# Ledger of designs, part 46: VHH binders against DNA primase DnaG (dnaG)

Target 1, 371 residues: DNA primase DnaG (dnaG), of Nanoarchaeum equitans (q74mb1)
Amino acid sequence: MAKFAPVQYKYIIKAEFEIDGIVDREDIIGAIFGQTEGLLGMELDLRELQKQGKLGRIEVEYKRVGNKTIGTITIPTSLKAVETSLIAAAIETVDRVGPAKARFRVKEIVDVRSSKREYIRNRAKELFVQLLSKTAPDIEELRRELEEAYYSKQLIEYGEEKLPAGPLVEKSDEIILVEGRADVVNLVKHGILNVLGMNGINIPKSVVELSKRKKVTLFIDGDRGGELVLRNLLAAGADIDYVAVAPPGREVEELTNKEILKALKSKIPLEQYIKNLRISINNDENKEKYKELLSKVFDTKKAIVFDEQFNIIDEKPLEEIDKLPSAYGIAIDKILDNETYAKIKGKYQLILALDSNVNAQERVITLKDIQ
Short names: E, the ipSAE of ESMFold2; O, the ipSAE of OpenDDE; V2, 0.75 times the mean of E and O plus 0.25 times the DockQ between their complexes.

## First folded at step 21 (VHH; framework vhh_8fcz_2)

Design z6 (from w1 with Y33W; at its last look DockQ between E and O 0.25; V2 from the best seeds 0.00; counts 0 for: pae E 2.6 > 2)
Fold by OpenDDE, look of step 21:
Structure z6 (fold): chain B 371 residues (1-371), chain A 121 residues (1-121)
Amino acid sequence: as target 1 above (371 residues)
Amino acid sequence: QVQLVESGGGLVQPGGSLRLSCAASGFTFSSYWMNWVRQPPGKGLEWVSDIDRSGGDTTYADSVEGRFTIIRDNDKKMVYLQMTSLKTEDTAVYYCAKDRWQYGTFYFDHEGQGTQVTVSS
């Protein structure tokens, strides 16, 4: 609820101060009254204005930091804008509180009426949308337009991690999950208001929790990077229901309205997406090479390192896998586990294994994938 | 009550053509985008195509782009889907669906029984 100043006041002066000494509230207030006295004439004397009810009580909040006193002052006024501005400026001329040097700075003058008008406008829109939803459920387009008008311009922060999100992320039973803030901005711009963005490579706890309560459509770029994002989400325990994909070579943050809508309408179930990925691997021109390498490691019981042309560079027993050089890829005759992955992490772009129990950044192809 | 009645499905050979029809009633037809969706055997619902209120703007899934054409007649409250160059993968129950947008999510409200399209040699 917007904290509105009492109706009798038109403006609120907000200032901050720093005092090179330890002082109390009375000292501060006394300094303000004393040093502004006579500066603006009798008509704008702060004491007189208070007596007349044109100036409210000066509120002071302060804390002691070392040998200094820092804080804020708030002064409500029913004066005109010009007079209020003059008073605000006068406050900035206060340079001493008792024996201590002081610095005052006006942060802002708040127009209470303007704030109220804004509140009324926004609240009216909200109430209207609510009314339409109840009385005219078939007016879908109008409802949508009003919702967009009300929400579309404001990203919100979601969760403890302060993730970028559309304003309807909590209200909607379904959400769209995207990789970053830029994606959220673009989607919100085009009226997608139930969107949540992830910050960085780490999957936020809030995302995982939300995914358990809502249906989630992961909306990814039209590149191979989306696979990694999905893998990370699943590894983190997130529940993904659908996957939407941008056109090939396109980023979500750059999509047009039509492209966004098409992509979202074309969303596919997670299981189907995974299946498609597997098919893609199966249709890979290098599939036979993968099989050959896996067959070799199966026969020799050694780890094999290979280059981009799939030439074997080196081979060692699994116990000595950490001694293998960096290369394009590695093939191993075991299920990839955390221990093994820790030994080879970052050394290879491609990992061939019997199976995998880890969330690797590298491309991992298993026997199951190439069946 | 919203009613959508699909028709025109059948058995067709690969490369063949088929025209589906949907009769709409119970709502202001011209006020809504209309969609065709389909459900292949053993798969979930898949969006196929949509058409705006006036019929001037159409969109297609990548899988059917260039082969299918969606049109509407607001006077008759009809939506059609002309399918050409049909593939075995197009085998599905086809539904006509009214577009519903709720809090950034698309819903396809289909009330009909759908029409079966089978593409087989």
Scores: ipSAE 0.725, ipTM 0.918, lowest interface PAE 0.8, mean pLDDT 86
Fold by ESMFold2, look of step 21:
Structure z6 (fold): chain B 371 residues (1-371), chain A 121 residues (1-121)
Amino acid sequence: as target 1 above (371 residues)
Amino acid sequence: QVQLVESGGGLVQPGGSLRLSCAASGFTFSSYWMNWVRQPPGKGLEWVSDIDRSGGDTTYADSVEGRFTIIRDNDKKMVYLQMTSLKTEDTAVYYCAKDRWQYGTFYFDHEGQGTQVTVSS
């Protein structure tokens, strides 16, 4: 009769569903209203909101595939962002349509008033990954199979160093850092998509920079090789938050899905990992020999080289450290710095020093490690 | 509204046993893996165990393996943690949690108040 400006919707909720049975439109709509009734209280009851004009007509598109019903629902709303998010969450709780089991997942929430094409594309990618995650019984197995087939041979390159990475490193607030490409492939194959690899013992600048912007879990092998990687990262100035460790004697690249998930769930803060290393050194059967050697060299301005039985082979003033022979280990009366390390790199398996400022490939034990 | 209500904690001697319970509501319980996590005094959260949707596949942290058993009952929407051979280091507030991953990172959802377990002589 009279002309009006229609109510302008602010958001559109788009959700996907999979139903283990043959149902029709009315069954789907009825389940949404029925199973959300009273869930959010009277203020956000879906029937009441629709009656008030705050929730638009639920549009359902579906098809029957075998003995299943699969499709999408669209719900316009004039509610604000928080209320719209609550409605979307409530829709995800719907688990039956009639007698059939059902799964509902929010695909996206479109901002009608100021939609951006990039947000819609990015959200669609995020919802796709969420649909492939372990959020439902049959979807989890499908996710694993799809990710193994789709991502197992499809790494992306990260940074100027062209580092191997999973496809979602940039999107994730947190990353998992691993030693190399084989580790990345194994983790991506098992559905770990926020992983970044390095190129051997040299720590890329891109890794250091990323570590300062994101939380980092370093996932290392179960032997002392992983300790070297951590030492190199810290010396380069990387900001490592957590450490996850593969089972003893196992490499990250060879882990099963169960072993990967257990290790990642069992991660510990970096500071606690370092404390555990100090305790392990204190229980080392050779600890007293490290103390003796370091004591012998302390305040002498000399370096001492020793064999596997900790017998002293040779000693020279620090100024002549490059003249010492290769041996099992060396003890020096100084802080291990870049200049000194350059003179002894590769000649020893064990370095005892007062402290260390360098990214050494060898095992380094300092005074604070012995305390 | 996801709701997880933990119970069954208490004071126990080393070597003793306790059974924790978690009542779940507000979500499709049978569709999710469930976890137990714990917070020792003055420490961050520590993952303890998980169990798959059917109850057939379980995983345990190294510190509790062989001593703890996670069980679920999908009809009653319950998760249990049977703890035996308790040690002082098991002292913590225990929470159950719905499994949540984002891209590969595990997140603990704080839905319940937890239940206190204290192991002391």
Scores: ipSAE 0.469, ipTM 0.861, lowest interface PAE 2.6, mean pLDDT 80
ESMFold2 (binder alone), look of step 21: mean pLDDT 82; pTM 0.840

## First folded at step 22 (VHH; framework vhh_8fcz_2)

Design aa1 (from z3 with Y107K; at its last look DockQ between E and O 0.20; V2 from the best seeds 0.00; counts 0 for: pae E 2.3 > 2, placed apart)
Fold by ESMFold2, look of step 22:
Structure aa1 (fold): chain B 371 residues (1-371), chain A 121 residues (1-121)
Amino acid sequence: as target 1 above (371 residues)
Amino acid sequence: QVQLVESGGGLVQPGGSLRLSCAASGFTFSSYYMNWVRQPPGKGLEWVSDIDRSGGDTTYADSVEGRFTIIRDNDKKMVYLQMTSLKTEDTAVYYCAKDRWQYGTFKWDHEGQGTQVTVSS
């Protein structure tokens, strides 16, 4: 972030609403995005504008009065006046939040630059008073704590199992399916609102039923646990259309915005993902043998040579590695570097090492390759 | 009316280079992330790369990272894909597309007819 100028908003849309029902913040935000989608074309679509940084987060303040929900919405924009006015008009067309009738009225459109200095000055005074009068936590830690609490409030419960979900899971034709609650929180934090979580590898019946009527993208962790989740889903009869995968060794719950969007854009049809798995598994059907051999050499300061049946032929300390005979493969208790590779080049078809700094002509398998 | 016109495809040998171009009209070009997607023979669409509104932030599919470069010119309303070290696996019809999301789902809609890239020895 430090290499970019900060986003400056030009206008703030302030709107009031009255809803004939008891609804949550997620319902209100979802209705705004959902009912304005496509209304002004893709150039002024609120979701697109938010991803492009031209629209800030929709801030909602509301209270429940009897059987009604009443409140205000604040939407910062960096768009010009005409475009901002069109978005404001689109918001006034929102007439339903969930099943409840709603009325939205734009109260004003504020030019931020004319009031920006005044706002910042007043806010700074408030913060200084708080900091000087109390022993408070680091202001950055407090901000992060409030942010985490805010996004976890945007989740809804789905189905009889009360599964964690984003607010638009029912409205969307397509669903992002993730392993658990932490994944849902992270995706909602980054604006992915059609997401549904599960109980890990326990497959809820609500998920199976939903998968038969909506297109589903399964978004899994980059490790073997993600493959197990897919297998269990298929065994339960779920209809999975696409797979998106986190980078190797990464979990969906820890991904950045850029990583999430890249993974979702890179999704592939289930059939193709399964073909890729079969190719990888077939080419590496001896994975457990590699793990066994690397485990035997780990922390021993030795190298072990083995035949095609993975029987150990010879074993020497690393400093005597050049004295080992040629064989099908070698496992070494070190990072494969240029010095070591020069001593074993051409003697083996397969090299097992802790890690590698070398582009060897032989196949090299490291601990990271086999977890 | 949104129009995207792709060009610059052709037949090249493995290891060769090509530069694809996409001319945009009918929308505020500088307000959108732009993408390249491709369709290999007999297969579905595959995302290749995107570029942000200013051109400063780019993202690539793992299969092309380090070999392809996406570039945009907002004044000319053009997006380009500079391809190097081409492989037979890169054979596909290439499309450019405006960035579009529907509730966290990336929409692979393309507006143009695409440009054919064939990598064959």
Scores: ipSAE 0.495, ipTM 0.862, lowest interface PAE 2.3, mean pLDDT 80
Fold by OpenDDE, look of step 22:
Structure aa1 (fold): chain B 371 residues (1-371), chain A 121 residues (1-121)
Amino acid sequence: as target 1 above (371 residues)
Amino acid sequence: QVQLVESGGGLVQPGGSLRLSCAASGFTFSSYYMNWVRQPPGKGLEWVSDIDRSGGDTTYADSVEGRFTIIRDNDKKMVYLQMTSLKTEDTAVYYCAKDRWQYGTFKWDHEGQGTQVTVSS
């Protein structure tokens, strides 16, 4: 139960100021009272309002920057919204502090009760959903809609890494894992609330941990990038149960509601997805290029690096593989092992090898894959 | 009690056609999206098609798009799946299911026994 502290004040006026001179707190406060006096009548005189307890203490925070004084003021009020707004506006008319020219700007008026209202709203929705569940158990669809309405379509931060997520990421037994924040925003916008986004190239520990206790559907773009994401996840030790894929050439962040739903309904087990990937490699238009590159390294004990057009850039003995430059890809006359991988990790997007004993983040194509 | 009774399955040659039917009872039929799902031998349940409450909007898995047609009759509380150009990979037990959406996840609670569709030469 959210404990709401007694709210003495209803609103807080927050303003910023810049003064073309060195002044102190008393000067600033004095200017505010002095220059607003009589502007709004006696009923809205700041001093009088303070005496009445309708206006709180004016808090001033400031710093000196060169010959200027810059800072903020905070004024709590128990006045009505209209009156508060008038006071705020009056503050902006202050144009001098002592002998110095001044500029005041209201940044915002905060409703102190907004949190309470939000709580009430959300709680009411929750109670309504509960009531509906009791009185009309056969209308699950309506219940779903209400539940979605209950939860704010606002992103939350998840884990120590403060990952973008939907509000139901912890509540749901199943989660949707996406690549980035933009994807989360789009999915949440369309009512997918059990979504978690990854940040960057490194798989967060929180994702790995979560994947161990929940069923995970990886939702990836309809391009080759999804494969890399999956590899990274698996390499990091994440448990992925299903894979959903956006339509070809589409990004998850751009999908319509219908596309999202279709993709999620069409999710496939991880094993099946992997199988499909293998088939895809076999049908890859670059298959012959892969073969050619591997054939060049075969029984040579060398590594060859190549660009995106599969032109050879450099070659070295395997013993000197760490001396090779970064490039699009590398072909090695070796089974990819942890030792070798450690030397080439992060330098290439594509690794061609005889075989692989490594769960690499990069796309790895072996002889077995292209035979 | 929710009841879904599938029928219309059978043995058909590749390229053939079948029409499946599902009779629904025990819930407000018009309030739910209806789905066809199938379970191929040795595989898990896969989604085939859905139809919205009014019957005006349909969606299909890529594997059946252009070959299958889902239709519903809210007055009769019936859902149909017209299958054409059947392939061997369409062999499965077919189930009718209403949507069960839970926190962003579709779940398929098929209450019926399903109907066997076998596509073989």
Scores: ipSAE 0.728, ipTM 0.918, lowest interface PAE 0.7, mean pLDDT 87
ESMFold2 (binder alone), look of step 22: mean pLDDT 82; pTM 0.833

Design aa2 (from z3 with A61V Y107K; at its last look DockQ between E and O 0.28; V2 from the best seeds 0.00; counts 0 for: pae E 2.1 > 2)
Fold by ESMFold2, look of step 22:
Structure aa2 (fold): chain B 371 residues (1-371), chain A 121 residues (1-121)
Amino acid sequence: as target 1 above (371 residues)
Amino acid sequence: QVQLVESGGGLVQPGGSLRLSCAASGFTFSSYYMNWVRQPPGKGLEWVSDIDRSGGDTTYVDSVEGRFTIIRDNDKKMVYLQMTSLKTEDTAVYYCAKDRWQYGTFKWDHEGQGTQVTVSS
């Protein structure tokens, strides 16, 4: 039918069993398939996975000792660690082979390339028991919870503040600095292992000290919160070399692999970031005035111009923005784009807008900057 | 021995087009993401675009998205950058780079001499 391509196995489940009776290989295999049928939903059904080539042949070795059958099972899988652990947990629920009472125990899950799994097996078993006590299986919820537990376990603690970190933060000569634990978990999940988190807005001393010995890329959310983190770091004396920014309105903790890699590859020197966003390292004395002016223009389809005392001089619809006089500043009810900027370039020292798609020569403050 | 040889640069007017080529040898080309990076005059390296191992997934820095297209040919061990709607800010030496990460830090290092793109009236 289709061109055959051999599957590459990632994990091997090894389990032991003891059966209170004399049974054959096919009885054992049948019990495994039969008692797990429907338990993990269609996506992780063992028969279906084997049909797809994602689960290898179940190898069974056994011997008969008195009236018992004792042995081991080996199951290769090309699935990810979380799914493999769920299957392992399901196998441990098998409690009979034919009429005979049986006990199955997963001995280990071997990564054919590496070796770290005991925590995930135990957590999968706990979650599986919870699932059995509910009216219907919800395999996607279970997968999500298990993924979070698995990747959280790979974190280490850094410094006296016990900061969340990826396992390679000390070994690397460059680090990725993020706001908090959820960001670290997401980055480690996607293979970014030289990451260090902070415990919120207060800047840890260990972060400041580390920033003076290593190159630091600050990876911030695409909103005002991320800019606040940068301002606080600089005020604390941290030495930040580069900035990577999540897409507008997105948080680092929610980014996909593609978004993370693009943001990290697109990092820019701190000085360029500050210039591009026209942000103040110090709190701006007039930020409440900026809020007032932006609030006045919001959802009006107008632009207003104001003097150095923030008194409104003139107001016109956005269609007539080119007819507004030059002044200290202008506030507009739209995203600053190239077309609009061309009409106001050089007329103002300060531009207040809902957002910006341009690198203006003037200072630009957006609604996100002051929230 | 890893070798990357860039070519196809030149002098072009704003709005023009160029196609850059990169010939790769000395490594298993199909096992790596490939990148284009550039160095504008007097500035550091900037990442431009990457392409996955099979050529099916591409990403671009925002300033070139919609104007540049990265393509690879694994049989010929070639990477291309089709550039259109060129602007003066695209003026730079362009380098092809094998995807390389140190723990989680993208490494910008290049092996070739690059190819000069100059966009000027």
Scores: ipSAE 0.529, ipTM 0.877, lowest interface PAE 2.1, mean pLDDT 82
Fold by OpenDDE, look of step 22:
Structure aa2 (fold): chain B 371 residues (1-371), chain A 121 residues (1-121)
Amino acid sequence: as target 1 above (371 residues)
Amino acid sequence: QVQLVESGGGLVQPGGSLRLSCAASGFTFSSYYMNWVRQPPGKGLEWVSDIDRSGGDTTYVDSVEGRFTIIRDNDKKMVYLQMTSLKTEDTAVYYCAKDRWQYGTFKWDHEGQGTQVTVSS
């Protein structure tokens, strides 16, 4: 019961103004009262409403900018929505303050009870779902539909990092992990409420922690970008159980309900996904180019960097690998280890190596992958 | 008690066809999406196809798209899977299942024993 403070007012009118002159607070307030007087009749006279306690104090914040006065006004009301709207509209008709030309614009009318209503709505939905579960246990599908309909489709912030998430991310034993906020918005819109989005390139600690206690389905775009995301997650120590993939060339953020459901139903275990990726690499149209580049470094103790067209840009001995410039990719005559990786991390999108002992964020292709 | 009884499996050569049937009882059949799922040897359960309540909308896993057809008869409380152009990778125990949805996750509670489909030359 202590969740909501008593509200004296129902609405707050917020407006901004610009005055072509230097004026003070009293001038502004006077203009509002004076120019609105009689416009809406005696029942909606601002002074009268204040006397009655239906209109609160007009708060004015302003600053002087050159020869102008710019600011905002805030007016609380206990009137009905319609009456409040009328008053707000009347304020916009104020066109002078003293001798100066003025412009008033209502930015918004805030419903101070909105939070309470939202609470009531959400609680009612929750109670309804609970009731349904008790009274109709044999209608699971209907329950699901109603649950989706009644749960808030508002995003929440999750963890210390304030990650975008669906409202059921903590309640569910399983979660759907997506790349970004847009994906979360789309999934939540379509009733997927146990979703968590990552922000940026760095894997949040909260994601890693959550992955240890929940089953995680990584839902990635239908492009090769998903591979990088997966690698980053694994490198960060996240436990991924399943992978769902959007249709080829499609982004999760743009999928239809049917596409989302199909993708989720079609989720595959992580191990299988990795296997498929390896097969994909083996069938890659650039496989021969990979081989060629690796062959050039093989038994040379050198590293070669190349561009997106697989043209060699530079080469150095492995001892000087840190002196190589950033490029699309690097081929190294070495098993990729932590020491080597530390030297090249972030400089390349593609790493060709003899083998790898590192869970790199970059796409790593080894000799085994292209055999 | 929910009952799902699968039938129609068998041994077929690659390129062959089979029609699976599922008899459902113990729940309001028309209120549920129905699914076919399968378990290949040594692998986990995988989703194959679903059909909506009315039978007007169907979805398939990519690997069976164009080859399999799911249909339902709400009066008879039956679900069918017509399989054509069968491949060796289609070898599995096939189950009929209704959706179990839990907070954004599909789970497959198959109640039946399934029906064995073996595709081999």
Scores: ipSAE 0.717, ipTM 0.914, lowest interface PAE 0.7, mean pLDDT 87
ESMFold2 (binder alone), look of step 22: mean pLDDT 82; pTM 0.839

